VH-VL binders against p39960r1967to2165. Designs and how they scored, part 7

Target 1, 199 residues: p39960r1967to2165
Amino acid sequence: VPLEDVCERENTLIPTIVVKLLEEIELRGLDEVGLYRIPGSIGSINALKNAFDEEGATDNSFTLEDDRWFEVNAIAGCFKMYLRELPDSLFSHAMVNDFTDLAIKYKAHAMVNEEYKRMMNELLQKLPTCYYQTLKRIVFHLNKVHQHVVNNKMDASNLAIVFSMSFINQEDLANSMGSRLGAVQTILQDFIKNPNDYF

## First folded at step 1 (VH-VL)

Design R6 (framework fv_reozalimab_arm2)
Fold by ESMFold2-Fast, scan of step 1:
Structure R6 (fold): chain C 199 residues (1-199), chain A 122 residues (1-122), chain B 110 residues (1-110)
Amino acid sequence: as target 1 above (199 residues)
Amino acid sequence: QVQLVQSGAEVKKPGSSVKVSCKASGGTFSNYAISWVRQAPGQGLEWMGGIIPIFGTTNYAQKFQGRVTITADKSTSTAYMELSSLRSEDTAVYYCARGPEDYDTLSYMDVWGQGTTVTVSS
Amino acid sequence: QSVLTQPPSASGTPGQRVTISCSGSSSNIGSNYVNWYQQLPGTAPKLLIYSNDQRPSGVPDRFSGSKSGTSASLAISGLQSEDEADYYCAAWDDSLNAYVFGGGIKLTVL
């Protein structure tokens, strides 16, 4: 289901499933070694996804503070799977080339950092509201993970690698010029390290 | 424990196609990325491409783009690699390999098939 | 040929510490995790190290990995005769959008 449809149905700017999963990780998962890199049990991930579908992500009585969901890596895995299953990635099919071309130019030293940040902010402001708000929530979450790197061993670079394929559609990756996956990683790493420069 | 079992050796003529199969035991097939890697006699490893069956997504190394097709049949837990327009340089052992139990990850391969020898000769 | 550069051969004696190098660029090792594979003669490769320095279950702790800048190293302490094999480093390459391997190094245990 498209992200816009979920937000409209729920009358929210960010899907409730995203908010609930990220809040739970922030409560008890930030110090988990290899968070997002070490996979959760696929059985637990599927059970959690089914619970959201059956028990209602927008139901205020549904809680992740339940012994069924004790495995933090399953919560993290459920979140990654949710992003990957979106019909359109958060950079969107329409704009991903603009985002990645900008990063490619920056990596080739064809522009200075201040110009790159200005142009990146202009692109972010062109995203639909629910895409922008969801991306912002995710970036600040990943920044918190990065802040706990001493304990979890997952810095901004590691996180950018594990999330890169969740932010570009397979169709766009297949049809891109060789460096687009790396460009997504460059963008995400910068967002995670410097979220206040962009959001 | 999961294992990957590949189809038997093939001898092919130049210009033909070969389709190698890779069957996963265990029944969690769709939860793993599957890569195809080849090794020519006396040479190193070369990544050809991969598939993430749960999403139906494929990614091919540029060298093989247009000649390789990777598919998966979730009902039989089998991945396939078909290589067309065969040349003598395609003589190699072809391996399938599984990524970690993480829907998004092609970043490493923890379980490998035994390999399928493909010989291209006139 | 190979995107990642490894020496073609290395040797050591039992009990020695041997280090196997791997050199890349900013688009591969400099930006992504490095993995190491061991290949015994006539067999399929086996995952030895993943994500720079992690060991799969069953891999002895005498095998360790490290990464610095655009280079990576595999260290084998307490070298044993059964370690005689080909070793490959590997990583994603951002510019190629592909998984790439080093050329492989043949380790001989004298």
Scores: ipSAE 0.000, ipTM 0.494, lowest interface PAE 11.8, mean pLDDT 83

Design R7 (framework fv_reozalimab_arm2)
Fold by ESMFold2-Fast, scan of step 1:
Structure R7 (fold): chain C 199 residues (1-199), chain A 120 residues (1-120), chain B 110 residues (1-110)
Amino acid sequence: as target 1 above (199 residues)
Amino acid sequence: QVQLVQSGAEVKKPGSSVKVSCKASGGTFSNYAISWVRQAPGQGLEWMGGIIPIFGTTNYAQKFQGRVTITADKSTSTAYMELSSLRSEDTAVYYCARDHGSGSYYTDYWGQGTTVTVSS
Amino acid sequence: QSVLTQPPSASGTPGQRVTISCSGSSSNIGSNYVNWYQQLPGTAPKLLIYSNDQRPSGVPDRFSGSKSGTSASLAISGLQSEDEADYYCAAWDDSLNAYVFGGGIKLTVL
């Protein structure tokens, strides 16, 4: 289902599934070694995904404080599954070239730091509201994971690698022969380390 | 315009090691992952592992963990697969293939294959 | 044995529609995209379908893919003699942290 349709159906700025999964990880999963790298139980991941599809979208009584969902890596795996199943990535097909071109120009010293951050903020504001708010929520979540690197062993660089493929559509990656993947990782690493510069 | 060219056939004795090379052309090496897949005579395809050269990260199928080492030399656009402690059941055609990384795996360009025969 | 299950053989006549099945579990097909590969005798495999139902440039539209639950299917409409080959399904497996293939099916055009 397209992200915009989910937000419209739920009358929310961020899909309920994203909010609930990230909040649960923040409550009890930030110190999990290899968070987002180590796979969770597939039975638990699919059961959780099905529960959200059938019960959890706007059900106030639905809770992740349930013995069925005790495995943090299953919650993390469910979140990764949700992102990779989006029909359009969070930078969007329409704007991913603008984001990556900006990072490439900055690295070539074709603009100063102040200009780069200003233009990056302008691009972020052009995203549809649901995309912007969802991206912002994810970035602040990943910043918290990064802050716990001593315990979880997942710094901003590792997180950027794990999530980069979720932020660029397959067709856009193939059209560039993968050359834009590095730019996506650079952008994500910077967002994760310095979220308040952009959101 | 992508082409993967593999090294020539090898005949090895049990207990030895073999190292197969895969040279990429057409601008795909540093930007994509390279996987290694083997096929024993008359059998199906079996994924062994892969490398993402731009990050230097590797991932191996559990069956080959401890026996396989995949490396890449970005300066020559060449990936390598070394398999140690060879047994007769390792006789197979070994393919390298380009893939799109851990988030969405599929292999779109394949090398011609390298025949490795393990016999006494 | 292979992680994904395919029948070992199938056959059809020219012009017929044939369907090739692939069965997995929640850790692979149930959670991830399914890809299909065609292998002509004596050659390397070739990508036929990616991401459940997408065709690479050069693959005719008589080839189509679909996925339902933990199973996937490859359909070949208007079967032609040059379609005689081995076909493999494949998907990432989250529990194994590995890319897995079906056992392959030999398609004979009678």
Scores: ipSAE 0.000, ipTM 0.426, lowest interface PAE 16.7, mean pLDDT 82

Design R8 (framework fv_reozalimab_arm2)
Fold by ESMFold2-Fast, scan of step 1:
Structure R8 (fold): chain C 199 residues (1-199), chain A 123 residues (1-123), chain B 110 residues (1-110)
Amino acid sequence: as target 1 above (199 residues)
Amino acid sequence: QVQLVQSGAEVKKPGSSVKVSCKASGGTFSNYAISWVRQAPGQGLEWMGGIIPIFGTTNYAQKFQGRVTITADKSTSTAYMELSSLRSEDTAVYYCARGRDYYGSETYGMDVWGQGTTVTVSS
Amino acid sequence: QSVLTQPPSASGTPGQRVTISCSGSSSNIGSNYVNWYQQLPGTAPKLLIYSNDQRPSGVPDRFSGSKSGTSASLAISGLQSEDEADYYCAAWDDSLNAYVFGGGIKLTVL
């Protein structure tokens, strides 16, 4: 289901499933070694997806502080899978070329850092509100993971690699012969290290 | 199998300019960054600047701003570096190098290098 | 003079493990990928490591890279005579808006 449809249905700016999964990881998962890189149990991830479907993502009585969900990597895996299965990625099909072209120009030494940040902020402000707010929540979450790198071993670079394919649609990646994946990684790494420059 | 082939050695007088060429063969030219790096005798590597031919965009190291010009001719798959107001300190081997990734710059590493062009500035 | 700092020289014997250091700042190594180049006497540089720890095709697994904070290291295990060369670290510098090299280290295999 499209991200905007989820937000409209739930009367929220950020899907409830995203908020609940990220809050649980922030509560007890930030020091998990290899967080987001080490896969969760497929059985646990599927059970968690089914629980959201059956118990309702918008039900305030539904809690992830439950012994059924003790495996943090299953919560992390469920979140990553949710992003990857969105019909349109968070940079959106419509804007991903604008985002990645900007990063490519920056890394091609065609602009100074301050100009890059200004233009990136302009692009972010053109995103639909639900996309912008969801992206902002995710970036600040990944910044918290990055801040715990001593314990979890996942810095901004590692997180950017792990999440890059979740921020570009398969068709857009195929059309670029993989060249835009590096640009997505560059953007995400910068967002994760410096979230207050962009959000 | 991509190769970068540079023009031959030059001997120049102080105050003159030199233009070095770098021809790409056996692969893609326009979509990769081409950088220019120099090395004075017995010294280390120094990045001068680069270009991505498809975008026509250039960037120059501060030290060379105003006296280096990097251009590309997509029809001949050739990049050029012109350095003006030459001094004896500009005596060096000048290399062109290609960035590793599509539309990528030096950040992703330079995987293909030219053989180098020796420029001697005699006073 | 160099933006990235490397020791000027190092030596080792065949079979030894040698580590080459590279120190920078938050605007270069702290924020960007580190690349390593090998320059054999009289030749153009060769890309040895890219993106902190990745090897190009054809580079032996004896060569490995790592990065921590504002510093990077190149490790050469099982040192061989043909490894005698100059080694350079390099990274993009956001403040200078330029690609910067370390001063280079001359590795002698005794």
Scores: ipSAE 0.000, ipTM 0.449, lowest interface PAE 16.1, mean pLDDT 84

Design R9 (framework fv_reozalimab_arm2)
Fold by ESMFold2-Fast, scan of step 1:
Structure R9 (fold): chain C 199 residues (1-199), chain A 119 residues (1-119), chain B 110 residues (1-110)
Amino acid sequence: as target 1 above (199 residues)
Amino acid sequence: QVQLVQSGAEVKKPGSSVKVSCKASGGTFSNYAISWVRQAPGQGLEWMGGIIPIFGTTNYAQKFQGRVTITADKSTSTAYMELSSLRSEDTAVYYCARDLTGTYYFDYWGQGTTVTVSS
Amino acid sequence: QSVLTQPPSASGTPGQRVTISCSGSSSNIGSNYVNWYQQLPGTAPKLLIYSNDQRPSGVPDRFSGSKSGTSASLAISGLQSEDEADYYCAAWDDSLNAYVFGGGIKLTVL
């Protein structure tokens, strides 16, 4: 289901499943060693996904304060899988080339930092509202994970690597023969380190 | 940077209606939800309802269903709360508050609008 | 009657640790995140704690939140005179389809 349709159906700017998963990780998972890198039990991840589908995660009735969901890595894995399974990634098919081309020019030293940030902000403002708000929520969440790197061992670079595939559609990645993945990693690493420059 | 500025105090007769405004600045208005919360003199906070301007969708607390209407004008970055069939117990300070998530926590609040219902 | 129950008042002295309780049910605190708001006299409420235990930027680490079952608590360490205010817990209520507040507690710094 497309992100905008989920948000409209739920009467929210950010899908309820995203909010509930991220807030639970922020509550008890920020110091988990290898958070987002170490896979959770696939059985637990699938059980959690099914619970969201069956127990009405689209309203405020579903809670993660349940012994069934004690494994933080299953919650983290469910979140990564949700992003990966979106029909259109958060940079969107329509705009991913604009985002990645900007980062490629910046890395080639073809523009100064201030210009890059200004143009990146312009691109972010062109995203549909639910994409922008969901991206912003995720970036600030990952910044919190990055701030706990001493305990969890997951800095902005590690997080950018593990999330990069979730921010570019498989079709767009295949069409570029993988060449845009590094640009996505560059963008995410900068967002995670410096969220207030962009949101 | 973000501010919510509300309209001025109102004095109304029982049976009339009142419409309070909340103008947002410092962020893109359509990028967030706005809720309305009231507080009677010496009493606690009471949620009335909210709107997501981009969808035009609203939800209202059952107590106010049929009496409250929340609207938004994206061109002026302004949300409105209209309460009809006013009673003396509607005397309160009315706040607008911003919600950026589906969990209804309010990170910025307006300064409040005092509405007095008296004969 | 408020849906979430808080004591009407509490007091402490400067430097003391005070704890403010909030009691609900399975349809609100038991199934949803708890937020806390501080209201200084004559002002609008301010977000103090969200999602049970998270602090917004600018809120001192003296403030912390916790949740257990259908109850939540706000702890204020190193109590200061400027902490004298009303404190509200709040959560979504699944059965009412509404955001609900506690009745509020008046904290006096002696």
Scores: ipSAE 0.006, ipTM 0.530, lowest interface PAE 11.8, mean pLDDT 85

Design T1 (framework fv_tiragolumab)
Fold by ESMFold2-Fast, scan of step 1:
Structure T1 (fold): chain C 199 residues (1-199), chain A 124 residues (1-124), chain B 113 residues (1-113)
Amino acid sequence: as target 1 above (199 residues)
Amino acid sequence: EVQLQQSGPGLVKPSQTLSLTCAISGDSVSSNSAAWNWIRQSPSRGLEWLGKTYYRSKWYTDYAVSVKGRITINPDTSKNQFSLQLNSVTPEDTAVFYCARDLYYDSSGYFDYWGQGTLVTVSS
Amino acid sequence: DIVMTQSPDSLAVSLGERATINCKSSQSVLYSSDNKNYLAWYQQKPGQPPNLLIYWASTRESGVPDRFSGSGSGTDFTLTISSLQAEDVAVYYCQQYYSTPYTFGPGTKVEIK
């Protein structure tokens, strides 16, 4: 289901499933070695996805403080799967080329850092509200993971690799013959290291 | 079958740069499922991991803190190889150097293929 | 850094008898989320690079004889050679890959008694 339809149905700026999963990881998972890189048990990931679908993510009685969800990497894996299964990626199909073209020009030294940041902020402002708020929440979450790198071994570069496929859909990736994936990684690494420059 | 073949000089003077190359066959240096490592072995330090390089839409490198600041690991996709450069060497850097593969996507960190080894002596 | 230790430093075993090598890590290499031990064993013969024997503490690498087995969890690990053959004379190393830098034990030399 599209991201903006979820936000409209729930009357929220960010899907409740995203908020609940990220809050639980922030509560007990930030020091987990290989967080987001080491896969959770597929059985636990699937069980958690089914629980959100059946028990309702917006139900206040549904909590991740349940022995069924003790495996923090299953919570992390559920979050990654949710992002990858979105019908449209977080940069959106309509704008992903604008985001990645900007990063490609910057990497080629065709623009200065201040110009890049200004233009990136202009692109972010064009995202629908639910996309912008969801992206902002995710970026600040990943910044917290990056801050715990001494314990978890996952810096901004590692996280950008892991999440890159969640920010460009298969159609856009195929149309570019994979050439834009590196640009997505560059954007995400910079967002994770310097979130206050963009949000 | 994957094979790793090493080349480079066996003698380096103190304060100079140690340079070694590892040629890969049976796999691509830019394979998205592999990482390419340098490990050394000496009587004083035993087996010591130095760092790795890997390709995931762009090149990444990870270095051991003990050599960080004087080590560079560089891939060469046109020759299907990767190299090690270690600056400002001392006699304590005398070791047998190995290149080795690990499988990044498998969270492996264990080394399934190794080069033959190169003894590098740092001596005046 | 995770420090690896091995015991004994050297071991002399008669042909056909059992050889047991111990490895300890300074902290647990058992990852709670996947319930795997991030521990490998290597065999090294003079003039050769190390050869992978076992990974995930107990999984035998393809082509490795079944007389080699790994066991243990957390911080204490054992490599067992159930019936020592002449070609098994070598130095054996454990290695953790729970965190970087990856670290190795100092080795245990296995000799014929």
Scores: ipSAE 0.000, ipTM 0.440, lowest interface PAE 15.3, mean pLDDT 85

Design T10 (framework fv_tiragolumab)
Fold by ESMFold2-Fast, scan of step 1:
Structure T10 (fold): chain C 199 residues (1-199), chain A 121 residues (1-121), chain B 113 residues (1-113)
Amino acid sequence: as target 1 above (199 residues)
Amino acid sequence: EVQLQQSGPGLVKPSQTLSLTCAISGDSVSSDSAAWNWIRQSPSRGLEWLGKTYYRSEWYNDYAVSVKGRITINPDTSKNQFSLQLNSVTPEDTAVFYCARDYSGYDFDYWGQGTLVTVSS
Amino acid sequence: DIVMTQSPDSLAVSLGERATINCKSSQSVLYSSNNKNYLAWYQQKPGQPPNLLIYWASTRESGVPDRFSGSGSGTDFTLTISSLQAEDVAVYYCQQYYDTPLTFGPGTKVEIK
């Protein structure tokens, strides 16, 4: 289901499933060694996904503070699966080339830091509101994970690698022969380390 | 003010390694607004960019396809300089070699004085 | 690779007259997102390294006389010297910095007529 359709249906700026999963990880999972790298139990991930489908993400009685969801890596895995299954990536098919071209030019020293930040902010502001708010929430969440690196062993570079496929769809990767994946990783690493420069 | 000063031998025998150094003053080799380039000039090829090294949270190198596999450009942060090594030289590598700063917005705004390198027996 | 070409190979101009040098790139060097052309012009006098005159196709480097101007966009660029002075005798090179490998034109030699 498209991200805009979920937000419109729920009358929210960020899908409720994203908010609930990230809040639970922030509550009890930030110090989990290998968070987002170590896979959760597939059975637990599927059970959690089914519970959101059956009990409804917007149902106030549905809580992740339940013995069924004790495995933090299953909550993290459910979040990653949700992002991977979105029909369009978080940078969107329409804009991913603009984002990645900008990062490539910046990396090659073809523009000054302040120009890069200004242009990146302009691109972010062109995203649909639901995409922008969801991306912002995810970036600040990953910044918190990065801040706990001494315990969880997941720094901004590790997180950028893990999440890069959620920011560029398979069609756009194939069209670029995979060359844009590195640019996505560069953008995400910078977002995670310096979120206040962009949001 | 930025200044680039080159050093290295002006004569290299065929099959040997050509080695040049560019010392930087007025800027840091690890500056995140700069890249550090080697360019050569010969009557047959004109001005030819060889490659660059630059720092953006980690070190990167880009090399021209024409010399890829024979070239290494390395920064030295402790001495604030960068070097060129070109392996397996031939007489066709005879050229004046320049180091240059590639600065965001300015392109090559500062150049070294140049070093004529002759490859002959 | 982006191939740069220049015309003419050499140009003889009388003192005080206009000199015009053309440069073409094999593909566009305009980055649409910032609307900048990644093209520079260099002046080289005998025994000296090239000296930057113009960057972003039309922005004059600090200290470069007003008589030097750059124009053009995309693939076609021009360097104009509005009133040639004796010290302007040199070889002029265009250069793209849009993509690697960075590439230079073959040069245009400007001489007094």
Scores: ipSAE 0.033, ipTM 0.617, lowest interface PAE 7.3, mean pLDDT 87

Design T11 (framework fv_tiragolumab)
Fold by ESMFold2-Fast, scan of step 1:
Structure T11 (fold): chain C 199 residues (1-199), chain A 126 residues (1-126), chain B 113 residues (1-113)
Amino acid sequence: as target 1 above (199 residues)
Amino acid sequence: EVQLQQSGPGLVKPSQTLSLTCAISGDSVSSNSAAWNWIRQSPSRGLEWLGKTYYRSKWYTDYAVSVKGRITINPDTSKNQFSLQLNSVTPEDTAVFYCARGPYYYDTSGEAFDIWGQGTLVTVSS
Amino acid sequence: DIVMTQSPDSLAVSLGERATINCKSSQSVLYSSDNKNYLAWYQQKPGQPPNLLIYWASTRESGVPDRFSGSGSGTDFTLTISSLQAEDVAVYYCQQYYSTPYTFGPGTKVEIK
C-alpha cells in the first residue's frame, strides 16, 4: 500500500506501524550488536507483521511489550521489511534524481558545504508531507542507533548501506546502471550523522 | 590571466617517490572559485585524472582509486602552489604529468579543465 | 567509473571539408537538475597540453573558432569541424565531468589529405 494512502487511512503524518516499531527499538534495542544487519527469525518477523494486520496497527491497545516479540532483531526486521514493501521509495520516484544529482555535484564540482545543505533542505521541503515526516522520524531514529555504536557496532556508514535500497527503487537503480546507489548512501550517512542540519 | 607553471624531476627510479609542483599566477591557490587537479598522459593509459584539491572554508582532496594509497596532493598557500607526491613508482607510472584548473560549481567560464600547465615528462627507469 | 569511447580512431579529411568525431559514455552524463550534459572536448597538438574547445556538450569556449561545434545528449556526443584547416591537425578527446573520477576518451587523430 502506498505510504500516502496509509497516512490518509490512519489520519496520521507517519504510519502507525513505523512509529510503534521504532519506539520499541528505542526502548530496548539500541545496544543490540549488529542491529539491522543481523537478520531476525523469519518466523517471528512474519508473525509480527501478521499481528499488525490482524490486531490493528492503529489500535492503541496493541503493544509490542509482549513475550511474543522479545526478539529485538525481529522487530528491526519487520521495520526493514515494511520499508522494502512500500510501492515507492522514501526519496520518491519523482525526486530521487534531484537528491542524487545534488550529492554527485557536491563532490564532482567542488560545491560549498553550506550551499549543498541549503539545496538539500529545499529538496526535502518539496517531498509530500507524509514522506517528509516519515523520513524525519526514521533519520532521528537511525541517529540514535549511530550514537550507540560502541555497543551495537552499527555506525552511520553501516546503517546507510543497510537502508540505501529503501531510498531508491529497483527501476531507478536500473535506469542509472547502479550509479546512483553510492549517492544515496552518501546522503543517508550525512543525514544520520547530522540530522539537525536537514530536519 | 591565470597561468600554471610546473616543476620537478624528469627521471625517477623505481620504488622512489615522484614529486611535482604547480605554481599558480593570476589567482590564489585558496580561491573559492577554483579546483586544482593533477592529470597524467601515457600511450598505454591515455589521459588519466589523478586527483584534486580545493579550498572551501577548509581544504578538500579527492583522489582516483587507481592511485589511492600512493598519492598525496598538497596546497601551499604561502608559495601559492600545489604539489603531487606519488609513492612507490614503477615503470607503469611513466607519463607526461599536467596540473590543471578543473570543474567547480558556479563557473560560467567553462566548468571543465580550462587552464593547463605546460606538462612534465616523468620517466621511471633504473 | 564512467567509460568513454571514441570513433573513429583516426580520420583523414581534405582541407575545407567536414570532420565528424563521435564519443559515447557508458552511462548518462546529463544532470536532471540543470538539464546540462557534463561533457567536454579537447584539442591536443604534439608537445602541448590539451586545449578546451567545448563544454556542456555544445558550448564553445571563448576564443575557439566557430567552425568547431558540439552536439548530443545523454550518452552519445559529436564534435564537428565544419571546414577543416591546416592548424586543426591534432588529437581530439572527449571527457565527462559528471562524476569523479573524471574520465577521458582514447582520442581521435585528425589528419589532412
Scores: ipSAE 0.594, ipTM 0.814, lowest interface PAE 1.7, mean pLDDT 89

Design T2 (framework fv_tiragolumab)
Fold by ESMFold2-Fast, scan of step 1:
Structure T2 (fold): chain C 199 residues (1-199), chain A 123 residues (1-123), chain B 113 residues (1-113)
Amino acid sequence: as target 1 above (199 residues)
Amino acid sequence: EVQLQQSGPGLVKPSQTLSLTCAISGDSVSSNSAAWNWIRQSPSRGLEWLGKTYYRSKWYTDYAVSVKGRITINPDTSKNQFSLQLNSVTPEDTAVFYCAREGEDYDSLFDYWGQGTLVTVSS
Amino acid sequence: DIVMTQSPDSLAVSLGERATINCKSSQSVLYSSDNKNYLAWYQQKPGQPPNLLIYWASTRESGVPDRFSGSGSGTDFTLTISSLQAEDVAVYYCQQYYSTPYTFGPGTKVEIK
């Protein structure tokens, strides 16, 4: 289900499942060693996805502070799976080449840092509102994970690697013959370390 | 715990295809947190990265320009291994070939290596 | 391609003395947004594959003795062995992982004497 359709159906700027999963990780999971790197049990991840589908993601009585969901890595895995399964990635099919071309120019030193940040902000403002707000929420969440690196061992570089495939769809990656994956990692790493430069 | 074991012929004739395999234990070739590399070493060229294959919802490959057009790196999930094929070899391709794992985190570049295979290209 | 160079080609050092190896990249491997140098050092002993010693220019790999240290930024890097031991006789390589193709230096041979 497209991200905009979810937000319209729920009358929200960010899908409720994203908000609930990220809030729970921020509540009890930030110090989990290998957070997002260590996979959760596939059975637990699927059980959690089924619970959101059956019990309702927008139901205020549905809580992740339940003994069924004691495994924080299952909550983290459910979030990664949700992002990966989106029909269009958060950079969007229409704009992913603009984002990655900008990062490639910057890494080739064809652009100064101040110019790169300005142009990146211009691209972010062109995203649909639901995409922008969801991306912003995720970036600030990953920044919090990065801030807890002493305990969790997951810095911005590690997080950029584990999330890179969630921010570019398979068609866009195939059309570039995989060459844009490194650019996505560069963008995410910078967003995670310096979120206030972009959001 | 992770081990890479190489196998393949040590002698190849000029113009033929060089073929090597790297068997993986302690990790999966389709792991979303690893990439699988081939590197060669010769006195004339030193250490030279040839390319890599990796799984992220589907298979991807990256190849060095120096071997582009005659190199193929293929995974085999059923045998938990990956292979190298280098076409149209010349005596200048004589080298020790290594397979190596590139880990998920940026600080795990080439954390595990195979034992190496000397391949001599001569008639 | 980023070209890596090393100096000296070979170095003879007495046991217990300091060994210093230099590495230079043809362009900066410092990424300004994360302030990390994408530079690694490897040790290779005869008949063995290279072993990772240092990554991000100065971070020592787990299990590597304290006598090994890396320093430098941008295009100029140094590997230092503070007190050479017999088991340190090897060839040392720097590698950039800033961009593909990954490239290595030509190596520096460290020997006793």
Scores: ipSAE 0.000, ipTM 0.425, lowest interface PAE 18.2, mean pLDDT 84

